# Designs tried in a protein design chat: VHH binders against Dermatopontin (DPT). Part 30

Target 1, 183 residues: Dermatopontin (DPT), of Sus scrofa (Pig) (p45846)
Amino acid sequence: QYGDYGYPYQQYHDYSDDGWVNLNRQGFSYQCPHGQVVVAVRSIFNKKEGSDRQWNYACMPTPQSLGEPSECWWEEINRAGMEWYQTCSNNGLVAGFQSRYFESVLDREWQFYCCRYSKRCPYSCWMTTEYPGHYGEEMDMISYNYDYYMRGATTTFSAVERDRQWKFIMCRMTDYDCEFANV
Key: E = the ipSAE of ESMFold2; O = the ipSAE of OpenDDE; V2 = 0.75 times the mean of E and O plus 0.25 times the DockQ between their complexes.

## First folded at step 27 (VHH; framework vhh_7qbe_3)

Design e6 (from d6 with Y56N T95A; at its last read DockQ between E and O 0.47; V2 from the best seeds 0.63)
Fold by OpenDDE, last read:
Structure e6 (fold): chain B 183 residues (1-183), chain A 123 residues (1-123)
Amino acid sequence: as target 1 above (183 residues)
Amino acid sequence: QLQLVESGGGLVQAGGSLRLSCTASGFTWRMGWFRQGPGKEREFVASISYTGGSTNYADSVKGRFTISRDNAKNTLYLQMNSLKSEDTAVYYCAAEGTFTSELPDSESGYDYWGKGTRVTVSS
């Protein structure tokens, strides 16, 4: 069961031309170029296509002061149908996304691709408002301050609407190495 | 808040080439070029998606102009070849500010504008 969002027409988006990383019901793996992190996320919801979303990501280079990423890895899986909170381990920054669609729950599982920059530590962290603002709506999150980096997200899932809302965790990073391996 | 700064305009002979640049102060998903000739209304020239996988061109510039972007530098380009006197105009850089389903090819699709750079094509 899922709600009626009242959209008169379904939107079609070209996988190849518009930068969408997936088709509905299709898994995907997206990684930023080396030395870049995610700065923007767009998404469109399609009720008829399994209450699924197409996703688009944008990356930007990190400042020279952070140096080169020292290591990158995939985080643990966040299961479909579950609400979850996750930040990159080892003070990493989000540099990609991986996802699979599950028809049984009409939802996706998620993994962060994280990159650590030396022993820099996060500080002055905050959570964004919900994206999308309402279930079924388009999602458009842009980090307008390049001093803040995406560290992770917390999400809620509606079993009625069969959609997921995101709050992104944004943090500043120290310009020096700290003694805390995982803040 | 997003600022756009065009450069590369100048005087060029008919048949010549010129490359315009537009530097954005921050990230934007979709960008475009518009132009306004003497005594004319501002008109669409070209637009490009974030990945560059999608581009649109006005019929008057197809085959002669090429739009491209360097996302790492937040820079938009317009390579103009086989220039004609009719291409004389002030060229404006534009950036999308709100999410739209399609790549915009009209002024209403863009929220941020540069001050423009003048291109003059002599006979």
Scores: ipSAE 0.814, ipTM 0.903, lowest interface PAE 0.7, mean pLDDT 92
Fold by ESMFold2, fold request of step 28:
Structure e6 (fold): chain B 183 residues (1-183), chain A 123 residues (1-123)
Amino acid sequence: as target 1 above (183 residues)
Amino acid sequence: QLQLVESGGGLVQAGGSLRLSCTASGFTWRMGWFRQGPGKEREFVASISYTGGSTNYADSVKGRFTISRDNAKNTLYLQMNSLKSEDTAVYYCAAEGTFTSELPDSESGYDYWGKGTRVTVSS
């Protein structure tokens, strides 16, 4: 059974040591372990086998100074067939992804799994370069600077290539409660 | 840039054990150990995937060496047991950088390298 979000921890092996979270055109749901956030995104595109991508992700614990997440949730859906921009609401950090493929538009919808860290706020945000650099290429995004956390992404779409380029939105988090900055 | 720092090398008697560590300055996918003995070319020792689900060992060390990693600490380990004089070498920590189809035992599959730690096995 494929195409549903109900298969956590399922790994599919295709051209990777650690496997992939999905088969081409299969839906998937990936969550980091509790207290961890996404730090790496890897993906390969297969033109002949569905013009879709297989994905894998890696996670790291947040620093002890950031504490434990106070709340986690699945963010609102970014619908298939559209270019979009989304960050986690409520100053959340990205801790997972889920996606389903729609034959009607030959594209995927996307959701972030987001976790809120107390009253800490994002700042000094920036976007990565495009991943992949050219449509159809492998994606290999790694956050080497642990001062920055993934807040979300924006995508562009090519109807001809049936592929997306991603830019990930990376922000620092305050080392103080934001409410004290307002006093 | 990602930095790799090995530790745990030293002098040990044949039949003894050592544990090498390698601390990375950030996230890494595949990691591995290579070694270069006196007058020899650098050779593969062991590799481990990010999840630990895929490990590989050179035939010369199978059953004696164990590779492991602690991803929360960005640390790679090599437990070396039943050491022999032919295990004398500088041991290098290596990490995959660019996504690659290279086999785990190929140096070209690793973009980041430590400076090495010396291991001397005496009788």
Scores: ipSAE 0.565, ipTM 0.769, lowest interface PAE 1.6, mean pLDDT 86
ESMFold2, look of step 27: ipSAE 0.435; ipTM 0.687
ESMFold2 (binder alone), look of step 27: mean pLDDT 85; pTM 0.874
OpenDDE, look of step 27: ipSAE 0.758; ipTM 0.874
ESMFold2, fold request of step 28: ipSAE 0.448, 0.506; ipTM 0.713, 0.744
ESMFold2 (binder alone), fold request of step 28: mean pLDDT 85, 85, 85; pTM 0.875, 0.873, 0.874
OpenDDE, fold request of step 28: ipSAE 0.799, 0.807, 0.798; ipTM 0.894, 0.897, 0.893
ESMFold2, last read: ipSAE 0.521, 0.542, 0.550; ipTM 0.766, 0.767, 0.780
ESMFold2 (binder alone), last read: mean pLDDT 86, 85, 86; pTM 0.880, 0.873, 0.881
OpenDDE, last read: ipSAE 0.809, 0.799; ipTM 0.896, 0.892

